# Ledger of designs, part 35: VHH binders against Hexosaminidase D (HEXD)

Target 1, 346 residues: Hexosaminidase D (HEXD), of Bos taurus (Bovine) (a6qnr0)
Amino acid sequence: MRLVHLDLKGAPPKVCYLSEIFPLFRALGANGILIEYEDMFPYEGHLRLLRAKHAYSPSEIKEILHLATLNELEVIPLVQTFGHMEFVLKHEALAHLREVARFPNTLNPHKEESLALVTAMIDQVMELHPGARWFHVGCDEVYYLGEGETSRQWLQQEPNSKAKLCLSHMEAVASHMRARYPTTTPLMWDDMLRDIPEDQLSGSRVPQLVEPVLWDYGADLDLHGKALLVEKYRKSGFSWLWAASAFKGATGVNQSLTPIEHHLRNHLQWLQVAGSVPADTLRGIILTGWQRYDHFSVLCELLPVGIPSLAVCLQALLHGDFAENVKARVENFLGISSLEEMSFRR
Below, E stands for the ipSAE of ESMFold2; O stands for the ipSAE of OpenDDE; V2 stands for 0.75 times the mean of E and O plus 0.25 times the DockQ between their complexes.

## First folded at step 15 (VHH; framework vhh_8fcz_2)

Design H_31E (from H0 with D31E; at its last look DockQ between E and O 0.96; V2 from the best seeds 0.87)
Fold by OpenDDE, look of step 15:
Structure H_31E (fold): chain B 346 residues (1-346), chain A 122 residues (1-122)
Amino acid sequence: as target 1 above (346 residues)
Amino acid sequence: QVQLVESGGGLVQPGGSLRLSCAASGFTFDEYAMNWVRQPPGKGLEWVSGISYSGGSTTYADSVEGRFTIIRDNDKKMVYLQMTSLKTEDTAVYYCARMKYAWGDEYVFDHEGQGTQVTVSS
């Protein structure tokens, strides 16, 4: 699978624009979309406060999903449930659920209300995404985990550890999903898992509950390291893994142009990783297109600006390289004479 | 030039065992995942098993899981497929294949050998 990530925070695309680009995604070789909603989802009831003023309506969500279906793009919704919780925890009414009072990024994993909150979010999103085969629950960059007062006290007791704390919350979220939505598999960013020893991972329930997404957006991937990481996760009990690359929004917090060469290299290197691990290991790759680094950050390059990069990256993945013939195809697809003229080179 | 040479095929009775070998040359062997694929009579090519570049992880098709074992020797540049509890439906030409990349059910191999015939018959 090749999924295009739509980051809706900050500058959500209009539905009419999505109707234009979805066919392009499909034509370029994508067969899915990862939609990160944040405050753009039309939460209801007690979660209504999470909505941006211009959040999509339920009818708009339905339309987006319909458009995706028309273009044979499988939709995976993404809801943050641990890190990157700013759009949730910035609200005074929910501030008490912060791991650290000063920082709205990280959810306090010790509070039952925290779990209830994120599971309620998941439930509302799932209600509008019936039949979703996958659901991404985030859990990346949980920066302040273990630094809260409760966590500090808890961590003083043996055999408690930050890893255990992290895995416990992940298990709780994933278990909720597996119980309520048995045909939906939760996805999770892998960064918080990378340094957890194999025995601790395998000793937890997370490998049986979740498919991790190995993300790295660099142009100089440690191919050997990535392959080892894949093996570690497999040995830990994860049945399927995902990769995540980037086609935009990964080279500067306020970047205005997309360095295509950087992203191309990133994707080619992920292909090399995919060539070094056994078949039936990597389920697919998510081409991330971040709009902001976080909820409070300025915008990165806009989606339209990133389209040439996306084209290059998707076609590279589709063909397994970016030889001259592939380059020519991309240029033809985009209706441009030369990719070099479109590339931001650093 | 990349070369893959399979051997070890033959005729065996149901329930029997065979060990296939693949000799690799002409490339950096320990940088590539290797695979066994097979083509049954009158059918298309199907993936059987894969092994990572290091040999540290392996995967199998459901049809052979628990019966087949893939191993590799990077020093000798060899890949092996130990087949046990063979069934008539395992009858096929077996190929050693170098992985280009794989995403889900999409397998792309950039090189394969000439194949070795495995026949399981009573």
Scores: ipSAE 0.886, ipTM 0.950, lowest interface PAE 0.4, mean pLDDT 96
Fold by ESMFold2, look of step 15:
Structure H_31E (fold): chain B 346 residues (1-346), chain A 122 residues (1-122)
Amino acid sequence: as target 1 above (346 residues)
Amino acid sequence: QVQLVESGGGLVQPGGSLRLSCAASGFTFDEYAMNWVRQPPGKGLEWVSGISYSGGSTTYADSVEGRFTIIRDNDKKMVYLQMTSLKTEDTAVYYCARMKYAWGDEYVFDHEGQGTQVTVSS
C-alpha cells in the first residue's frame, strides 16, 4: 500500500477541495489515505468538549469517506491515545488524567478513566469507519512518561520500568481494539519502541496485537540502522511493519536542498531500506503531510502547497526511481493536472 | 553487470529433498534482500521465500512454511533454498531474485536468474 497522510490539525481542507485532489492521489499511485482527526472529528455526548468549533460535521465526514471510496482510496483513521493528547488534556474537566499535572501532553496510563476515555474516542471514530482494516492509535512522542506522581511511585517497585509502563498502555489500547473490532489491526508509531530491547518486546503482548509504523523524514537515512531495526522488530514477533516518509513538513533548517528535493531523497532512501528486507515484511509506506506538529504549534505549509512534492514522491515510489523519464512524466502531469488550473474552470 | 545463477534443480520423488543454490555477482550482495520465486507449469510467478540483507530475517509463503529454509552466505555471495518434504505442487522453475521493494503483496524484483527446474514426480 501507498497511503497519503491527511493531517487535519488546525486547518481542515474543504470537502470540495478533497473532491478535486482524491482523484489526483489515485492517479499518482496512492491507494489509501491516513486521516488524522485530532479535534476536527465531530465527537458527541460526553466527548463533545473535544470537538473544535470548526470540526467537520458527521455529514461532511461521510461525504469525505464516500469520495475516498469512489477513488479507490482505502481509509485508515488516526486517533491519539497516549502522547499528543493536548487537545483532550487541555480541558479542566480532564486535566486529572495528565501524566504530569503541569503538562497536557501525555495521558496518565495508570488510571482506569484514561483507558475508558481513549476507548470511547476510538469507538466514536469507528462508528463512522465500520469495517476499517487498520486503525492508527498514535502512541508517538510520549513526553514526560514516568515523571508523574503515580508513575514515580509505580517505578519504585522492582520489576517496573518506563518501557514496561509504555508497553502496558499500548497493550491495553490494542487489546480493546482487537476485542471489540477483531478484523481491525491497530497501528502505532514506532519511536517509543525503538530503544526497547528485543527480549522485552517479545515478552510483551504488543507484537501480537499491532503493526508498528517506522518513521523517519530525513533526506539521509541511516540505512543500515533502519534495516537492523526491521530485523529487531521481526525477531520480537511483529508480523508486519510499515514505513513512513514525509512529502510535506518535517524539513530541517539551513539545508542546501529545496523541500521537494529533501522529500524526494527521503523517499528514495526508504526505497533502499525496502530493498534490504524480504517480501512479506513491509505492508506499505505512509507519505506523511504534517500540517501541525502538535496542538499548540504554528501551522506548517498547507496541503495545496505540498501537492507538487506529493506528486514527485508518489511517482518515485510507483516507478521505483526518479530518472529523467519519470521526472518528465511528473512535470507533464503537474502542468496538465494542476489543481490551480482546475480551480480556474470554476 | 548484475548476474544471478541458479543451480541444484532436478527430478525428485514426493517426500524428497533438494538444495538450490544461487551465485550472485556484479553488485554489493550484502546490501540487498534476496528471494526465491517459482513458476509452476502453465501458471504465473509465485513468491516462495525471502531473506534480509544480513540474513537476520526470513519470510516464507504459507505453502512452503516449515518445509523450505532460505539461507545466505554473504562471504561467498550465495543464496540457498533447502527444500524438504517435497510435493508434486512444488514442481516449477525456481528463480533467485534480488529485492527492489515489496509493499504487502506488491512484489518488485529488479534482477532474476535463468532459473533451475525442480520436478517432483512419482
Scores: ipSAE 0.802, ipTM 0.927, lowest interface PAE 0.7, mean pLDDT 90
ESMFold2 (binder alone), look of step 15: mean pLDDT 82; pTM 0.834

Design H_52Q (from H0 with S52Q; at its last look DockQ between E and O 0.93; V2 from the best seeds 0.85)
Fold by ESMFold2, look of step 15:
Structure H_52Q (fold): chain B 346 residues (1-346), chain A 122 residues (1-122)
Amino acid sequence: as target 1 above (346 residues)
Amino acid sequence: QVQLVESGGGLVQPGGSLRLSCAASGFTFDDYAMNWVRQPPGKGLEWVSGIQYSGGSTTYADSVEGRFTIIRDNDKKMVYLQMTSLKTEDTAVYYCARMKYAWGDEYVFDHEGQGTQVTVSS
C-alpha cells in the first residue's frame, strides 16, 4: 500500500477540494488515505467538548469516505490515545487525566477513566468507519511519561520501568480495540519502541497486537540501521511493519536542498531500505503531510501547497527514480490545473 | 551486468528433498534482499521466500513455511533454497530474484535468473 496522510489539524480541507484531489492521488499511485482527525471529528455526547468549531459533520465524513471508495482509496483513521492529547487534555473537565498536571500532552495511563476515554473516542470514529482493516492509535512522542505522581510511585516498585509503563498502555488500548473490533489491526508510530530491547518487546503482548509504523523524514537515512531496526522488530514478534516518509513539513534546517528535493531524497532513501528487506515485511508506506506539529503550533504549509511535492514523491515510489526535468514539468502542470480548478469551483 | 544463475532442480518423489542454488554476480550482493519466486505449470508467478541483505531475517509464503529454508552466503555471493517434504503442488520453475521493493503483496523485483525446474511426481 501507498497511503497519503491527510493531517486535518487546524485546517480541514473543504469536501469539494477533496473531491478534486482524491482522483489525483489515485492517478499518481496512491491506494489509501491515513486520516488524522484530531478535533476535526464530530464527536458527540459526553465527548462533544472535543469537537472544534469547524469540525466536519457526520454527513461530511460519510461523503469523504464515499469519495475515497469511488477512487479506490482505502481509509485508515488515526486517533491519538497516549501522547499528542492536547486537544483533549486542554479541557478543564479532563485535565485530571494528564500524566503531569501542568502539561496537557500525555494521557495518564494509570487511570481507569483514561482508557475509557480513548476507547470512547475510538468507538465514535469506528461508528463512521465500519469495516476498517487498520486503525492508527498514534502513541508517538509521549512526553513526560513516568513523571506524573502516580507514575513516579508506580516506578518505585520493582520490576517497573518506563518501557513497561509504555508497553502496558499500548497493550491496553490495542487489546480493547481487538476485543471490540476483531478484524481491525491497530497501528502505532514506532518512536517509543525503537530503544526497547528485543527481549523486552518479545516479553510483552504488543508485537502480537499491533503493526508499527517506522518513520524517518530525513534526506539521508541510515539505510543499514533501518534494516537492522526492521530485523529487531521481526525477531521481537511483529509480523508486519510499515514505513513512513514525508511529502510536506519536517524538512529541518538543511539549506542545501529545496523542500521538494528533500522530500524526494527521503522517498528514494526509503526505497533503498525496502530493497534491503525481503518480501512480506513491509505492508506499505505512508507519505506524511504534516499540517502542524502539535495542537498549539502554528500551521505549516497547507495541503494545496504540498501537492507538487506529493506528486513527485508518489511518482518516485512507483518508478524507482524521478528525473528533475520530469519533476519540473509535473509541478508546472499541477500548478496550472490547481489554480484553474480553484477559480472554476469557487 | 547483473546476473543470477539458478541450479539444483530436478525430478523428485513426493516427500523428497532438493536444494536450489543461485549464483549472483555484477552487483553489490550485500546491499540487497534476495527472494525465490516460482511459476507452476500454466500459472503466474508466486513468491516463495525472501532473505534480508545480511541474512538476519527471513520470510516465507504460507504454503512453504516449515518445509523450505532460505539461506545466503554473502562471501560466496550465493543464495539457497533448502526444500523438504515436497508436494506435487511445489512443481514449478524456481527463479532467484533481487528485491527492488515490496509493499504488502505488491512484489517488485528488478532482476531474475533463467530459472530451474522442480518436478514433484510419482
Scores: ipSAE 0.751, ipTM 0.908, lowest interface PAE 0.9, mean pLDDT 89
Fold by OpenDDE, look of step 15:
Structure H_52Q (fold): chain B 346 residues (1-346), chain A 122 residues (1-122)
Amino acid sequence: as target 1 above (346 residues)
Amino acid sequence: QVQLVESGGGLVQPGGSLRLSCAASGFTFDDYAMNWVRQPPGKGLEWVSGIQYSGGSTTYADSVEGRFTIIRDNDKKMVYLQMTSLKTEDTAVYYCARMKYAWGDEYVFDHEGQGTQVTVSS
């Protein structure tokens, strides 16, 4: 699978624009979309406060999903449930659920109300995404985990550890999903798992509940190291893994142009990783297109600006390289004479 | 030039065992996952097993899981397939294949050998 990530933070595309680009995604070789909603989802009831003023309506969500279906793009919704919780925890009414009072990034994993909150969010999103085969629950960059007062006290107790704390919350979220939606598999960013020893991972239930997404947006991947990480996760009990690359929004917090060469290299290197690990291991790759680094950050390059990069990256993945013939195809797809003229070079 | 040479095939009775070997040359062997694929009579090519470049991770098709074992020796540039509890349906030409990439059930191999015949018959 090749999924295009739509980050709706800050600058969500209009439905009419999505109707234009979805066919292009499909034509370029994508067969899915990862939609990160954040405050753009039309939460109801007690979660209504999470909405942006211009959040999509339920009808708009339905239309987006319909458009995706028309273009044979499988939709995977993404809801943050641990890190990157700013759009949730910035609200005074929910501030008591912060791991650290002064930082809205990280959810307090000790509070039952925290779990209830994120599971309620998941439930509302799933209600509008019936039949979703996958659901991404985030869990990346949980920066302040273990630094809260409760966590500090808890961590003083043997055999408690930060890893245990992290896995406990992940397990709780994933278990909720597996119980309520047995045909939906939760996805999770892998960064918080990378340094957890194999025995601790395998000793937890997380490998049986979740498919991790190995993300790296660099242009100089440690190919063997990455493959060894894949091996570690497999040995830990994870059945399927995902990769995640980037086609935009990963080279500067306020970047206005997309360095296409950087992203191309990133994708070619992920292909090399995919060539070094066993078959039937990596389920697919998510081409991330971040709109901003977090809820409070400025915008990165806009989606339209990133389209040429996306084209290059998708076609590279589809063909397994970016030879001259592939380049020519991309140029033809984009209706441009030269790809070099559109490249941002640092 | 990339070369893959399979050996070890033959005729065996049901329930028997065979060990296939593949000798690789002409490329950096430990940069690539290696695979065994097979083509049964009158059927298309099917993936059988794969092994990571390091040898530390392996995968198998459901049809051979628990019966076949893939291993590799990077020093010798060899990949092996130990087949046990062979069945008549395992009859096929077996190929050693170098991985280009794989996403899900989409497998792309950029090189394969000439194959070795495995026949399971009473």
Scores: ipSAE 0.899, ipTM 0.957, lowest interface PAE 0.4, mean pLDDT 96
ESMFold2 (binder alone), look of step 15: mean pLDDT 81; pTM 0.823

Design H_52R (from H0 with S52R; at its last look DockQ between E and O 0.95; V2 from the best seeds 0.00; counts 0 for: pae E 3.9 > 2)
Fold by OpenDDE, look of step 15:
Structure H_52R (fold): chain B 346 residues (1-346), chain A 122 residues (1-122)
Amino acid sequence: as target 1 above (346 residues)
Amino acid sequence: QVQLVESGGGLVQPGGSLRLSCAASGFTFDDYAMNWVRQPPGKGLEWVSGIRYSGGSTTYADSVEGRFTIIRDNDKKMVYLQMTSLKTEDTAVYYCARMKYAWGDEYVFDHEGQGTQVTVSS
């Protein structure tokens, strides 16, 4: 699978624009979309406060999903449930659920209300995404985990650890999903798992509950390290893994142009990783297209600006290289004479 | 030149065992995941098993899980497929295949051997 990540933070695309680009995604080789909603989802009831003023309506969500279906793009919704919780925890009414009072990034994993909040969010999103085979629950960059007062006290007790704390919350979220939506598999960013020992991972229920997404956006991947990481996760009990690359929004917090060469290298290196591990290991790759680094951050390059990069990256993945013939195909797809003219070079 | 040469195929009765071998040459063997694939009569190519370049991680198709074992010897540049509890449906030409990349059920191999015939029949 090749999924295009739509980050709706800050500059969500209009539905009409999506109708235009979805066929292009499909034509370029994508067969899915990861939609990160944040405040653009039309939460209801007590969660209404999470809405942006211009959040999509339920009808718009339905239309987006319909368009995706028409273009044979499987939709995976993404809801943050641990880190990157700014759009939730910035609200005064929910501030008490912060791991650290000063920082809205990280959810307090000790509070029952925290779990209830994120599971309610998941439930509302799932209501508009019936039949979703996967659901991404985030859990990346939980920066302040263990630094809250409750966490500090808890960590003083044996055999408690930050890893255990992290896995406990992940397990709780994933368990909720598995119980309520048995045909939906939760996805999770892997960064918080990378340094957790194999025995601790395998000793938890997380490997049986989720499929981790191994993300790295660099242009100089440690290929051997990635392969070892894949092996570690497999040994830990994870049945399927995902990769995540980047086609935009990963080379500067306020980047205005997309360095295509950087992203191409990133994708080619992920292909090498995919060639070094056994089959039936990596389920797919998510081409991330971040719109901003977090809820409060400035915008990165806009989606239209990133389209040439996306084309290059998708076609590279599809063909397994970026030889001259592939380059020519991309240029033809984009209606341009030369990709070099579209590349931003630092 | 990349070469993969399979051997060890033959006729075996149901429930029997067979060990296939693949000799690799012409490339840096340790850099690639290696696979066994098979083509049953009248059917398309299907993936059977794969092994990571380090020889640590292995994967199997559901149809052969628990019965087949893939191993590799990087020093000898060999890949093996130990087949046990063979079934009639395992009858196929078996190929050793070098992995280009794999995403889910999308497998791309850039080199395959000539294959070795495995026939399971009473």
Scores: ipSAE 0.464, ipTM 0.786, lowest interface PAE 0.7, mean pLDDT 94
Fold by ESMFold2, look of step 15:
Structure H_52R (fold): chain B 346 residues (1-346), chain A 122 residues (1-122)
Amino acid sequence: as target 1 above (346 residues)
Amino acid sequence: QVQLVESGGGLVQPGGSLRLSCAASGFTFDDYAMNWVRQPPGKGLEWVSGIRYSGGSTTYADSVEGRFTIIRDNDKKMVYLQMTSLKTEDTAVYYCARMKYAWGDEYVFDHEGQGTQVTVSS
């Protein structure tokens, strides 16, 4: 699988624009889409407060899914359930569910209402995605976990640790999905799992329930370190893993490379990781296209500006390299005379 | 330049054992995952087993798990497939393959040997 990540945070594309670029995604070698809704999903009922004013309607979501089907793009929805919950926890009515009262980023994992909230969010999204084979539940960058009052008291009890607390919530969310949607496999970002020892991962139920997504957006990856991390996850009991790269955003400042050069190198590095691990290890790669890193962050470049980079990255993945013949193919696809020209556009 | 040479095939009875070998040359063997792929009579290629560049991680097709063991020796530049409890459906030409990469069931191999025949019958 090669999935394009559509980050809807802050700037959802018009459906008519998606009707034009989904064929392009397929032609460039993508076979799936990871849709990160945040507040652009048309939540209803007691969750209506989560919905942004310009969120897609249910009929627009249905049309997007139809367009994906027409272009042979499998859709994986993403709903945050642990960290990155600012769009939820900023609301006064839900602020009691914060891990730390002052910070709206992390859901308090101890409250029964916390699990009820995120399972209701998942259920509403799944209603519009009934055939989904995978569902991404986020769980990245769970800042301040363990620092809330209940967590501090819980952690003072001998067997308890932050890792156990993290795994416990991940288990609860993933178990809900498996019980209610038995043909749907939860995905999770792997950053909160990376430093958990193999024996503690193995001792939890998480490896039986989820497939982790190993993300790294750097131009230079620690290739051996990634291979060792893959080995650790496999020994811990995870059956399948995913890679995640970046075609847009996530380059930071003070770069020596142009954005496209940075992203191309990131993808070529992931190809080397993929070649160093056994077959039946990596399910696919998600090419991330960040528009907003969290609810309060500045907006990254918009999706249309990132299309040349996406084309370069997808073609590099599809062909296994980025030689002159692949570069020429991308230039013809985009109707430009040189990819270098794109880095100087106003 | 890149060369993979399989050996060790032959005729065995059901329930028997066999060990396949693959000698590698012409590339930095220690940098690549290696795989066994087979072609049963009248069928396309099917993946059998893979092993990480260091030997630290192995994977198996469901049909052979528990019966086959893939091993590598990076000093000798060799890959082995230890086959036990052989069944008639294991009859195939077995190829040693160098993996370029894989995503799910999309396997990309850039080199394979000429193969070694395994026949399981009585």
Scores: ipSAE 0.309, ipTM 0.669, lowest interface PAE 3.9, mean pLDDT 88
ESMFold2 (binder alone), look of step 15: mean pLDDT 81; pTM 0.821

Design H_61R (from H0 with A61R; at its last look DockQ between E and O 0.96; V2 from the best seeds 0.88)
Fold by ESMFold2, look of step 15:
Structure H_61R (fold): chain B 346 residues (1-346), chain A 122 residues (1-122)
Amino acid sequence: as target 1 above (346 residues)
Amino acid sequence: QVQLVESGGGLVQPGGSLRLSCAASGFTFDDYAMNWVRQPPGKGLEWVSGISYSGGSTTYRDSVEGRFTIIRDNDKKMVYLQMTSLKTEDTAVYYCARMKYAWGDEYVFDHEGQGTQVTVSS
């Protein structure tokens, strides 16, 4: 699979715009989308406080899913359940669920109410996503894990470790998902897993419950290091893995490459990683399109600005290279005379 | 020039064993995953097994898992397929293939050999 990540944080596209762009995604070679809602999901009941004023309505979500189906785009929803929880934990009524009281980014994994909260969030999203084959539960960049009062005391006891704490929460969330939605497979970002030794990974239930998404948005990847990480995950018991690249955002300040050159190189590097692992290892690649780093950040490129980069990156993935034939195909799809003019602008 | 040369095919009885070999030349063998792909009579190609660039990870089609073993020797630039408990359904031409990429069931190989025939018959 080739999935386009729709980051809705701070600027949800109008449904009519999606009706125009989903056919383009499909024509460019995508066959799915990863929708990251954050507070743009129409949470209800006791979760209503999570919902932004301009969030989509339930009928708008149903229309988006209908449009995806019409364009043969499989939909994977993403709901954060561990880190990046500021849109939840900023609320005073939920602040007691923070890992560290002064930082609203990470959910306290020790509280029964924490698991109840994120499982309720998952359940509401799944109500509108019946039949989803995958559901991404986030779990990236869980900053300050282990530094809360309860965590510090818990970690003083053998055999407790930060890795065990991380895996136990991941297992709890994934177990809920598997039990209630047995045909849906949880996905998780892999960054919190990367440095956990094989024996701890294989000793947990996580490899039997989830498929990790290995992300790296750099223009230069450690190709054999990525392949070795894939081998470690496979030996740990993970059956399938995913790759994740970036078509917009996440470039930092790189003055030697334009954004599109950076993103194209990122994708070509992931293709080389893919050539180092055998078939039936990578389920797909997710082309991420970050709109906001976190809930409190300023917006970066909006989706329409990122379309030329997305086209370049999807076509490079589809054809396995970016030669003149592929470049001409992208120029035709976008109605432009030269991608180089786009590449040299900042 | 990239070359992949398969050998070791033949006629074998059901339940028997056979070892296929693939000699690689003309490229940096250690940078690539390698796969075995087969074509049963009158059918399209199907993937059989793969092995990572280092040999540290292997994958198998469900119907051969437990019966076939893929092995590589990076010093000799060789890939092997050890086949045991052979069934008539394993009859096919077997190709050694260099990995380009695979996403799920979308397999793309950029080089294949000419193949070696395996026939499993009573």
Scores: ipSAE 0.790, ipTM 0.920, lowest interface PAE 0.7, mean pLDDT 90
Fold by OpenDDE, look of step 15:
Structure H_61R (fold): chain B 346 residues (1-346), chain A 122 residues (1-122)
Amino acid sequence: as target 1 above (346 residues)
Amino acid sequence: QVQLVESGGGLVQPGGSLRLSCAASGFTFDDYAMNWVRQPPGKGLEWVSGISYSGGSTTYRDSVEGRFTIIRDNDKKMVYLQMTSLKTEDTAVYYCARMKYAWGDEYVFDHEGQGTQVTVSS
């Protein structure tokens, strides 16, 4: 699978624009979309406060999903449930659920209300995404985990650890999903798992509950390191793994142009990783297209600006390289004479 | 030039065992995952087993899980497939295949050997 990540933070695309680009995604080789909603989802009831003023309506969500279906793009919704919780925890009414009072990034994993909140969010999103085979629950960059007062006290008790705390919350979220939506598999960013020992991972239920997404956006991947990480996760009990690359929004917090060469290298290196691990291991790759680094951050390059990069990256993945013939195909797809003219170089 | 040469095939009775070997040359062997694939009579090519570049991770198709074992020796540039409890349905030409990449059920191999015949029959 090749999924295009749509980050709706800050500059959500209009539905009409999506109708234009979805065929292009499909033509370029994508067969899915990861939609990160944040405040753009039309939460209801007690979660209404999470909405942006210009959040999509339920009808718009339905239309987006319909468009995706028409273009044979499987949709995976993404809801943050641990880190990157700013759009939730910035609200005064929910501030008490912060791991650290000063920082809205991280959810307090000790509070029952925290779990209830994120599971309610998941439920509302799932209501508009019936039949979703996967659901991404985030859990990346939980920066302040263990630094809250409750966490500090808890961590003083044996055999408690930050890893255990992290896995406990992940397990709770994933368990909720598996129980309520048995045909939906939760996805999770892997960064918080990377340094957890194999025995601790395997000793938890997380490997049986989720499929981790190994993300790295660099242009100089440690190929063997990545392969070893894949092996570690497999040995830990994870059945399927995902990769995540980047086609935009990963080379500067306020970048205005996309360095295509960087992203191409990133994708080619992920292909090499995929060639070094056994078959039936990596389920797919998510081409991330971040719109901003976090809820409060400035915008990165806009989606239209990133389209040439996306084309290059998708076609590289599709063909397994970026030889001259592939380059020519991309140029033809984009209606441009030369990709070099579209490349941003620092 | 990339070369993969399979050996070890033969005729065996159901329940029997065979060990296939694949000798690799012409490329950096430990940079690539290696695979065994097979083509049963009258059927298309099907993936059987894969092993990571280091040998630290292995995968199997469900029908061979627990019966087949893939191993590799990077020093010797060899890949092996130990087959036990063989069944008639395991009858096929077996190929050693170098991985280009794989996503889900999409397997792309850039090189395969000439194959070795495995026949399981009473």
Scores: ipSAE 0.903, ipTM 0.958, lowest interface PAE 0.4, mean pLDDT 96
ESMFold2 (binder alone), look of step 15: mean pLDDT 82; pTM 0.834

